# VHH binders against q9uj72, part 19

Target 1, 324 residues: q9uj72
Amino acid sequence: MFCGDYVQGTIFPAPNFNPIMDAQMLGGALQGFDCDKDMLINILTQRCNAQRMMIAEAYQSMYGRDLIGDMREQLSDHFKDVMAGLMYPPPLYDAHELWHAMKGVGTDENCLIEILASRTNGEIFQMREAYCLQYSNNLQEDIYSETSGHFRDTLMNLVQGTREEGYTDPAMAAQDAMVLWEACQQKTGEHKTMLQMILCNKSYQQLRLVFQEFQNISGQDMVDAINECYDGYFQELLVAIVLCVRDKPAYFAYRLYSAIHDFGFHNKTVIRILIARSEIDLLTIRKRYKERYGKSLFHDIRNFASGHYKKALLAICAGDAEDY
Below, E stands for the ipSAE of ESMFold2; O stands for the ipSAE of ESMFold2 at other seeds; V2 stands for 0.75 times the mean of E and O plus 0.25 times the DockQ between their complexes.

## First folded at step 3 (VHH)

Design P3 (framework vhh_7nfr_2)
Fold by ESMFold2-Fast, scan of step 3:
Structure P3 (fold): chain B 324 residues (1-324), chain A 122 residues (1-122)
Amino acid sequence: as target 1 above (324 residues)
Amino acid sequence: QVQLQESGGGLVQPGGSLRLSCAASGFTFSRYAMSWVRQAPGEGREWVSSISKSGGRTYYADSVKGRFTIARDNVKNTLYLLMDSLKSDDTAVYYCAKGTWYYDTKGYFDYWGQGTQVTVSS
């Protein structure tokens, strides 16, 4: 298949791509009294991010105008946020979401957890560069100033982007599991530091061995142990790390389920995950969602969202035939 | 070389008014969204307001909505922030920020000015 490398996502590079034609269609859609929102959805959700960047350049060349600015002038509410969000390169989108999580009204700790617990070393390095270039400030310094305690210490470790990616050691895994077991029983500041150090720095392969050894010695699942022993955003962050190590698509399915079902639809979180994961693993996230929650992601979005906003989210999600 | 130069800051009493200006050079001003961002003593940067390249769309932080007005003059390459009913909480260094041509008007900036101090005190 043309796009075999993107098989786990829902958005793929369009074959026979013509950025000039797409820019012309978008220009027509945005001009006049009524904006053709269906045209915006049909084009932008059916091109990969690299192709959307080429469309924006062609649009500027053809009309002397900024595509995102024109969309923001014609669109409103969450539909505007979806269409604009699709136009961000991934590291810039992560940087944008982190800055708004910290520099808006209050701090969005769940956004910080979601991004910093789930991104690879490479993704962390790219978003730090994008953040510094865009905001003329250090991402690490902003995290430090906006957070506190063991939650802060854990985020500061993750933002270094220095997780081990090498060799596994079964003997060390057994030793690390014993440290985690003692940390869950004693719960001192020193134990929280040891727990954070292991979860943030060991490779995913090594941590899977650690979690197996933890189950053997404690008789308890690592997530269950953390939930029983810790609380607050520190607990949520530790759980996020463990879930990402075990099954990152399942973590995002959990985040989407919570955003849709807890205290009303959390639009910002749904938009962010669908866009950020569309070219990576959103198809796998859809499968995990249905397996764990009994209803498809498509079904839940369709029942909660409305109008062109709903159409846009469903187009990114790409549907689930089993729930039609 | 892109240059953004703020002016119009100063000391004002609560309930007073100030007009900030930002003179832009080194780029085609009319093609970019522009924003104001502030930083209060001991706090992080807070986005205040943004304006689209044409001036047709304006955005405001909830803390300033109804009190501040953002405006631009594309002929003079100047961005403005008209500040009414000033409160002590508005005390901050105010920065002019340039958006990018294909990114969000509300949070994505590639260049910043030097800042102008606004102090609201009795």
Scores: ipSAE 0.000, ipTM 0.119, lowest interface PAE 19.5, mean pLDDT 84

Design P4 (framework vhh_7nfr_2)
Fold by ESMFold2-Fast, scan of step 3:
Structure P4 (fold): chain B 324 residues (1-324), chain A 121 residues (1-121)
Amino acid sequence: as target 1 above (324 residues)
Amino acid sequence: QVQLQESGGGLVQPGGSLRLSCAASGFTFSSYAMSWVRQAPGEGREWVSSISYSGGRTYYADSVKGRFTIARDNVKNTLYLLMDSLKSDDTAVYYCARGLYDFWSGYPDYWGQGTQVTVSS
């Protein structure tokens, strides 16, 4: 099936799509004299995910081989991660990223924050199903075992996918704002629990009212208050939730800027956001990025990436230095 | 506003069966995953079973697998727990809860008042 008619991202369904022809071109690129990386980029970044799944099926029928497996065998480094990443259905890609964030020497808490704070109830249910299918493990159990404290408690709430939708109450917003203000003043375990329950469970519409009321009673922005009162991954997670409620594309622009500048180029984060948001809001993310940081995402990627890896990231980002 | 009301508990003999029901009101039931959690006398809460919002996925604690079945009716806004081959160890107050919860995950946001299940002898 096609990706649909509305396109807010940078990758859109190709017109006159022929999965057999695309599979044949990819087969030539991967199984020829040398690997034609430009052909991989030109095809895979110019098809929506649903079309890439059809190409993989045609490839299997034509060659008796797995397209992802052949790419992993022939490609290396970050370019391999980009090309393979494009071949995952979105829930399975989220599951893949979460699995790798939790397996290994340490935990990638920022990956857990980014995915669990930003996904809708439906997306969370789909990624939990994909995680169980792919890894034969329960996502909730793995999060519990890999994290601790109030950070764990907050992630456990988010992974349930039970945020309220479609209900607002201005009187309750005033009460919730007072609870948040008290939590910033007292900083007890009980206050941290009340804070996370409000931020994780109230609807986005309700939380916008709560943030307005918080500004009225405290004289302070919600993000600024959290930054002054809390620290560590718990603080980062709470900030991520607030930013997503306020402007989700701006949150991803912030994450991309941080990944590019704070510790040099954090490849996994840049790859993940560009792929995951390419068919949703990456065009809007690109606009927020330039508005906030004065430089285009295109320029920053061009400065920090190289070779076919750079070409692939720029193709997903789409446009040029002057586009938004 | 949000209310979860359990029913169907009682006294049964070992090997017996019970069907618990939970009537939900004050929210869009079909949009939420639901869970059953129990608490034995003098013990902490123990997760029993969970069901996705659509009913497409069900989860069970190892202690109840093969004996209990969770189900839901989104038209009637009702959650069910069908309990077969009951053991004395199943004696507990059973709570209906809004949200996905397994033995380790925690934090359903609303709970019912509970219904007592007693398996004697």
Scores: ipSAE 0.000, ipTM 0.103, lowest interface PAE 21.5, mean pLDDT 85

Design P5 (framework vhh_7nfr_2)
Fold by ESMFold2-Fast, scan of step 3:
Structure P5 (fold): chain B 324 residues (1-324), chain A 123 residues (1-123)
Amino acid sequence: as target 1 above (324 residues)
Amino acid sequence: QVQLQESGGGLVQPGGSLRLSCAASGFTFSSYWMSWVRQAPGEGREWVSSISQSGGRTYYADSVKGRFTIARDNVKNTLYLLMDSLKSDDTAVYYCAKGKSYYDFLSGYHDYWGQGTQVTVSS
């Protein structure tokens, strides 16, 4: 890689895994005298997603019931969202979040930006199939109908999942940087289209070269230039793409910090990021969070959440406040 | 051209108060998050405080909470740091920095720093 250390998640496959035993323990927890929420947390946050799918299958075989359905029936509020969220395979969870971002009251543009700007080609392809299977609608058609303008055009490009990979060309990087510089000065529809095509279609490795060349010719950082030249959700989407190219874990740390500390607390954003990134780079996100904000993610979750909801989020996050 | 000019530093006794100012030019001041960062002799940079575009959101390092107040005047394009109950460990060069968000500042993606203003808290 051009930049970056090894990235690490916080959730790993459990050794000596027994899905039948885990299903029995969860059955007892959900159908006992008092719902044992600590048992749910201790099992589900200490198994990888593939193992949770095997537990759900064993639960169905043993009890003739759906584990996710039983959890939704017995649990409430944000704790329910965390426990149910852990039971989704990643493509289905992305599809679930995108559906609710578009079919709820209004549109959650920040959810659309976060998912579509950060996912790989493979992840985009799989989430499109999952969305169609789960909702009998085309993801691209729903994005088109719920959004508009250059914001829509950019999301439509990203949802194709056709970003170049492994391609680097220093001469083309210099040319692309000149195009981006002109786009910032002219700000025409044609230039916005060229900017969108470069940011959505070039490989991450190529874009890092483009951003370096852009700084050399403009005297500005790419994020600073975008922030000065554009506005609205189009600006926020372009910035998200640049930040993901430079340091994807740092982008998620930024999203978490904003979700926790903004005026209207965004529980669903915190839940989504912790679950979606738990097996990919959440440990790296924790390190970026403390480096950038001076407080650990653990500390901020403890202040933000309470009860079993807090315990569940901290278990997914793993580690101690002092470990960062 | 982006320009940031800090002022208001000086020598002060422990327990004293000081007001720092940063005059900004060359950009639309009201559109950017602004931050204060300090650097003690022989030490690395330490983030002190940040303020949102409108001034509606403020954040502080634990070491200064309850003692320092960040403020801005978008009409005068000026950032302020009001420092109360100063301690000897507050001795540092204080810099103001421009960023779109708190993340942008801390990420190091841009360094629009002023020349700094020296604050010395004498024993």
Scores: ipSAE 0.000, ipTM 0.154, lowest interface PAE 18.7, mean pLDDT 84

## First folded at step 4 (VHH; framework vhh_8dlx_2)

Design G1 (at its last look DockQ between E and O 0.02; V2 from the best seeds 0.00; counts 0 for: pae E 20.7 > 2, placed apart)
Fold by ESMFold2 at other seeds, look of step 5:
Structure G1 (fold): chain B 324 residues (1-324), chain A 122 residues (1-122)
Amino acid sequence: as target 1 above (324 residues)
Amino acid sequence: EVQLVESGGGVVQPGRSLRLSCAASGFTFDDHAMHWVRQAPGKGLEWIGNIYHSGRTFYNPSLKSLVTISRDDSTNTLYLQMNSLRAEDTAIYYCAKGRSKTDFWSGYPDYWGKGTLVTVSS
């Protein structure tokens, strides 16, 4: 699954890359009142993030202008969000999404869950640095102030970015499984604390052993047990952690399906996942999506989105032979 | 199959005007955006601008108001009008075909002519 599995994105470094010509064509596309949106898509979705940074630098050098700023001025709505989002370095994009999840009226807990349950120690470290540099705020302090209860405690543990790596101990896995089982039976605050500490701190490899032992002693799947025992955002976060440990691409496929089909098309979630996973595992996510839901991700985006926004999402998703 | 033949190049004095043309064949001309690109001696490619089937034009901001791109779909010909030429406009000028209007990547250049040399000197 996760261990030994090869994952792949949909966006790769373009061959024959010419950042100066790309910047000139983008300059033409963005100048004036009539924007060449097709050309924006044709260029920006067909370069990797590192290449996009070089294009932005060339654009600034040649025209004295900020490419992201020019796009925000000329573009609107969700298309703007996709094109601008492609231009963020990955740690800054995570920081950007977390900032906006917490700064409006209310908190977008699903965004917090999706990012913090899925990112590696290195990714968390880099996003904390980006958050501090961009917003002059401490990410951990903002999470603490915007959340509460065991949900907060679990997010605070994840955002430390200190999950054990490479550690496996079968005897400890049996003990950890007993603790998880007892926590599902007793459901006290102290049991919830022990449970989230195990899920947040043990390595992925160790947790897979723990989940196997949990099945052996309880007769229940770990996700089913959490769903029976807990509720609210704490329960949702615990499930997200377990799903990411088992099969992270499948977790994102589930999130995309929910964002597309549950009470409308949740644009922010679709945009965030496609951009953030485009160079990591989006191709693998597409495979999991079709396996579980019967239709390709490409098909569902084509069916529910429209205009240049749809075209940009489809370009990032890239199709497969069955969608032609 | 696809052919793009640039013409109208040559030696021209500074301050003069010059019109380049590009004769296209082997594809349905009026379904494609067309581009002009140039390369000065020892320098990289510089995108000049494009024109879509609809007549929409987009220009490199550095060359805006110095050039005009037009097309004649009845003769399958693309034009580049250049005014007040300077020595720095000396370059090989290339015509390029964009992808079909029905292509997902519509308008993106996918075929290049051999170019025509323009030399701006006394």
Scores: ipSAE 0.748, ipTM 0.928, lowest interface PAE 1.2, mean pLDDT 91
Fold by ESMFold2, look of step 4:
Structure G1 (fold): chain B 324 residues (1-324), chain A 122 residues (1-122)
Amino acid sequence: as target 1 above (324 residues)
Amino acid sequence: EVQLVESGGGVVQPGRSLRLSCAASGFTFDDHAMHWVRQAPGKGLEWIGNIYHSGRTFYNPSLKSLVTISRDDSTNTLYLQMNSLRAEDTAIYYCAKGRSKTDFWSGYPDYWGKGTLVTVSS
């Protein structure tokens, strides 16, 4: 009856939505020294992004103040980052995260990988536009200047937002699989270029056929082959692309598990994924997380985060109804 | 089962004070945040403020200087003190019950009284 699972988020438009009352309650919560952090959580995690934009507009109209600014003044640490992040339109949130990943000394390559390997053509177009408008900079130029080598080349292809869409071609999939096999055998700069061009430019549906053909000719899983053949951020980016093609919610579940368990709780990654996926596929990500790692995402957040920060993350993650 | 009964409304002159009461029953009053909300004729709902079980209060910034919310847990009664009343304060005033802290509620009160009318006539 069903060929596959529906993807689903955890945050939906609130019924009986009243942006004026929400703005008034937030105004009360943020007035003076005595911040009502629970009210902030109860409102902002329980409205979709479009509704949050209407609340911010009502707040500005009513009080002449910037809601994000008022929250940044009253809040601190990671709780501030969650609450402020919820107030960004999705394209601007992606642009904001990329800007801060590249600003100053050093680069947060894992942020670049996570965003650029996972976003659709439309999402990439919108984030480039938001980046230009917000920062007066060209996203592609900034990526070029902050990265190098085949890692750069791959990111530059992804950020164009021109992945093929449409019907599949099994004969071409077989040809592409042979190119990928040769690239894994030879590992030259030219082979690396051909490999990333296939992974960045072919449609998801076509790449699934390519990966089947790759296994037929090599006897290897595509991810295993990449892990054996390549290293560094180039390898990590190629793996991220393959995982997103196969099962994007599972890719994010893997990223969250790693962010929670590998060498401490990586707050930036957890916050970014929960916010960015909350209206898209976070419920599906939750299901993949429990299926693959044994404990629910909710359980792990409860055990590794604390305070109002934890409460906000749990509210975005939602749902005891299916955890046990 | 949950009941919220507002009282103390009526006609008052501008510049006067008025105290509204809300008698609560059917739930454990001291475990819940309580709210006051009003609706002027022909206008939308306006949140006045709330009070938590701890006694902490938060107010709509537009109304903060006019109002004081208090509660008496021994009599299960919520109060709204209004001072220096103006014609624009004419409204139906509602008492509303919140939940205590919960990660999965919408921030809105879950039960409302029928309200009490306050008319401030010049």
Scores: ipSAE 0.568, ipTM 0.867, lowest interface PAE 2.1, mean pLDDT 90
ESMFold2 (binder alone), look of step 4: mean pLDDT 84; pTM 0.852
ESMFold2 at other seeds, look of step 4: ipSAE 0.000; ipTM 0.101
ESMFold2, look of step 5: ipSAE 0.000; ipTM 0.109
ESMFold2 (binder alone), look of step 5: mean pLDDT 84; pTM 0.850

Design G2 (at its last look DockQ between E and O 0.90; V2 from the best seeds 0.00; counts 0 for: pae O 3.0 > 2, framework grips)
Fold by ESMFold2, look of step 4:
Structure G2 (fold): chain B 324 residues (1-324), chain A 119 residues (1-119)
Amino acid sequence: as target 1 above (324 residues)
Amino acid sequence: EVQLVESGGGVVQPGRSLRLSCAASGFTFDDHAMHWVRQAPGKGLEWIGNIYHSGRTFYNPSLKSLVTISRDDSTNTLYLQMNSLRAEDTAIYYCARTPDFWSGYPDYWGKGTLVTVSS
């Protein structure tokens, strides 16, 4: 992070880590009729994912039991989803969320958009491998069968995980901006194809040049133009890509605000973002949230969630001094 | 100044019972969950169990049938009852506290008391 905005998570490797003692305490919390939910929170939200994997291994070694399985037996509802979700390796968690977004009747397009528009090439490669290993299915084939139209074509391009890196060409940026402007005039289906190929394949650095040239040519902001030109999930996906290129933590702050305030508290989205971003940029997301919306993310979670579920979410989110 | 002082250790014969005490001072005892932890020679720390302000207890599954934890908030004392002691129970036994009512993870340990189980 020498050359960009500083980003930081909220969960770090614990010092003086003892996976054996952690596993013993989790065993006490889980094995029996009653469950010590506070113990689960205080251990698992205070260890990084790599440390949580070592705890699960120690638990298996000492007790011959699967820690995740034991948690699922003792826990219920959204609290179970948080605690189980913390135990997934990050690529497998992305794969798990995509699998459930497409499983059964209907498709959770917003989950597909959130994950595929925001992940790096390396993250996409690792999630494709995890998906294949865990579910014995091809992620691309499942996306193809569950989606259609230009929305599908865009997701299929993103899931390749082959966005250009390090490349910039100011002259090409002007040409790409003209293609985007023509596509916003909706001249042909081929322009929609060219538009999504530019957005999916050019580097973030190149796309920032393209967006500036688009403003120069059209007099419009790229997001505003997409909102005027397109609709449906294709439009939502294109906007998500642009927002992630500009300021990925701000995109997630927007998603969290919507999940908390639009149509009530959308538990799946809050849980997914907090877990997936906890070791990457959740602290930065938290700052963007307060800057844009006036109240802290901690405050909003405290007001809309309850019980041990709330305690777990707040432990992952953490707060500033005034939140406590 | 927070103090946790374990007592009741010593040499005991296999098959006997032993009760350890932990006298707490320098903090409001009934605001904290309390733990017992032990360390056998040449081995790492082993968590025995805890007890909350409410009296609820949780135990290391490997030790659950062998130990009982209790507390007396009127005397600020934590107890560990151990039954049917074996040579493998030889260890230094520590009491520990948590930083608040609902925390399960200890933040302060006593100096420990040695229990030796031998013929």
Scores: ipSAE 0.516, ipTM 0.852, lowest interface PAE 2.3, mean pLDDT 90
Fold by ESMFold2 at other seeds, look of step 4:
Structure G2 (fold): chain B 324 residues (1-324), chain A 119 residues (1-119)
Amino acid sequence: as target 1 above (324 residues)
Amino acid sequence: EVQLVESGGGVVQPGRSLRLSCAASGFTFDDHAMHWVRQAPGKGLEWIGNIYHSGRTFYNPSLKSLVTISRDDSTNTLYLQMNSLRAEDTAIYYCARTPDFWSGYPDYWGKGTLVTVSS
């Protein structure tokens, strides 16, 4: 049934939901030589995450099997990533993506940025718990060991999940804006530390005041100033924080556009955003995408993927064929 | 108006076989996947299996060896063959359709036919 909590997403609770029958149909779809991929899509993209968890429980109870495991065995490549990803509780999906971003040789810094810059205090707390439960490791320790410098320090502050909430202070906002302006001009290690502390610790409401005051004293947009003053992953993380404070759906629209259109497209980024935002703000992300880039997200996804992978992404996006 | 009418139910002895039919009307039958579902007394719905326009079938793993689903698009009829019937197969049997041949989730149900497996 529809509960109204997900009005800005694209995936809603299904009416007349029957998890036992859904599990039976998925069991049928996953047996034999010819997996019924259409049934997987039609069920799993048309149930909210809470309903998908009930389906997985019913599947285990009836067949003694792990639904995610069975899908991984029968499916391949990016289609597998979409269908398996839909079955994770949101904190565990974030934990899963962070683990794989840091596992092995090299680190996927953009995944770390995208998740840690955008999640709320509650989401960060829950992902830390899921990470510990699933991987028997401390998320903070893994971030510390895989990153360095002010990039690491900023991620370590974000992963604490202790951003201030509540009352704004206009006088403090003016003071903080002056600190940010000085940091862009002097660029010392202490200024970098002060800058990221302000961006990581002040409430979103307070930071919007800070950004207005920064414009007043510098004549420059905060993102432009960061881009001129800093480089590397530290710069990219600071920009991501500012963009998320201003308009989080627009940040994700930007990330999706980059993942689709920039040289060397990023399937993992598209999949991660569509799944993670599907019940939160993906509808709003679609609107920002069309407003900013002139083409719908649906149109752009349709043009680069094929087969059941494309069908799954378009089902999550939930646009129609008329979207430009 | 869409109609799905099941028939072929009744009392049958354990160990025997039975074929159920579902007559469809009011829609283009061959554009839709079709399903069989049953409900035993005092129990919830149990999905038996489906069949697509192409003739591809998928079955509840618990029932796979006991049932066969077929369709005749020329007569708009869906069939369920059940073998080696047991007392626990006593149920109301429903046919159902999906919104289109790409969808696996049913949107319209018949009124059902009762099958009683009794000595």
Scores: ipSAE 0.420, ipTM 0.815, lowest interface PAE 3.0, mean pLDDT 89
ESMFold2 (binder alone), look of step 4: mean pLDDT 83; pTM 0.840

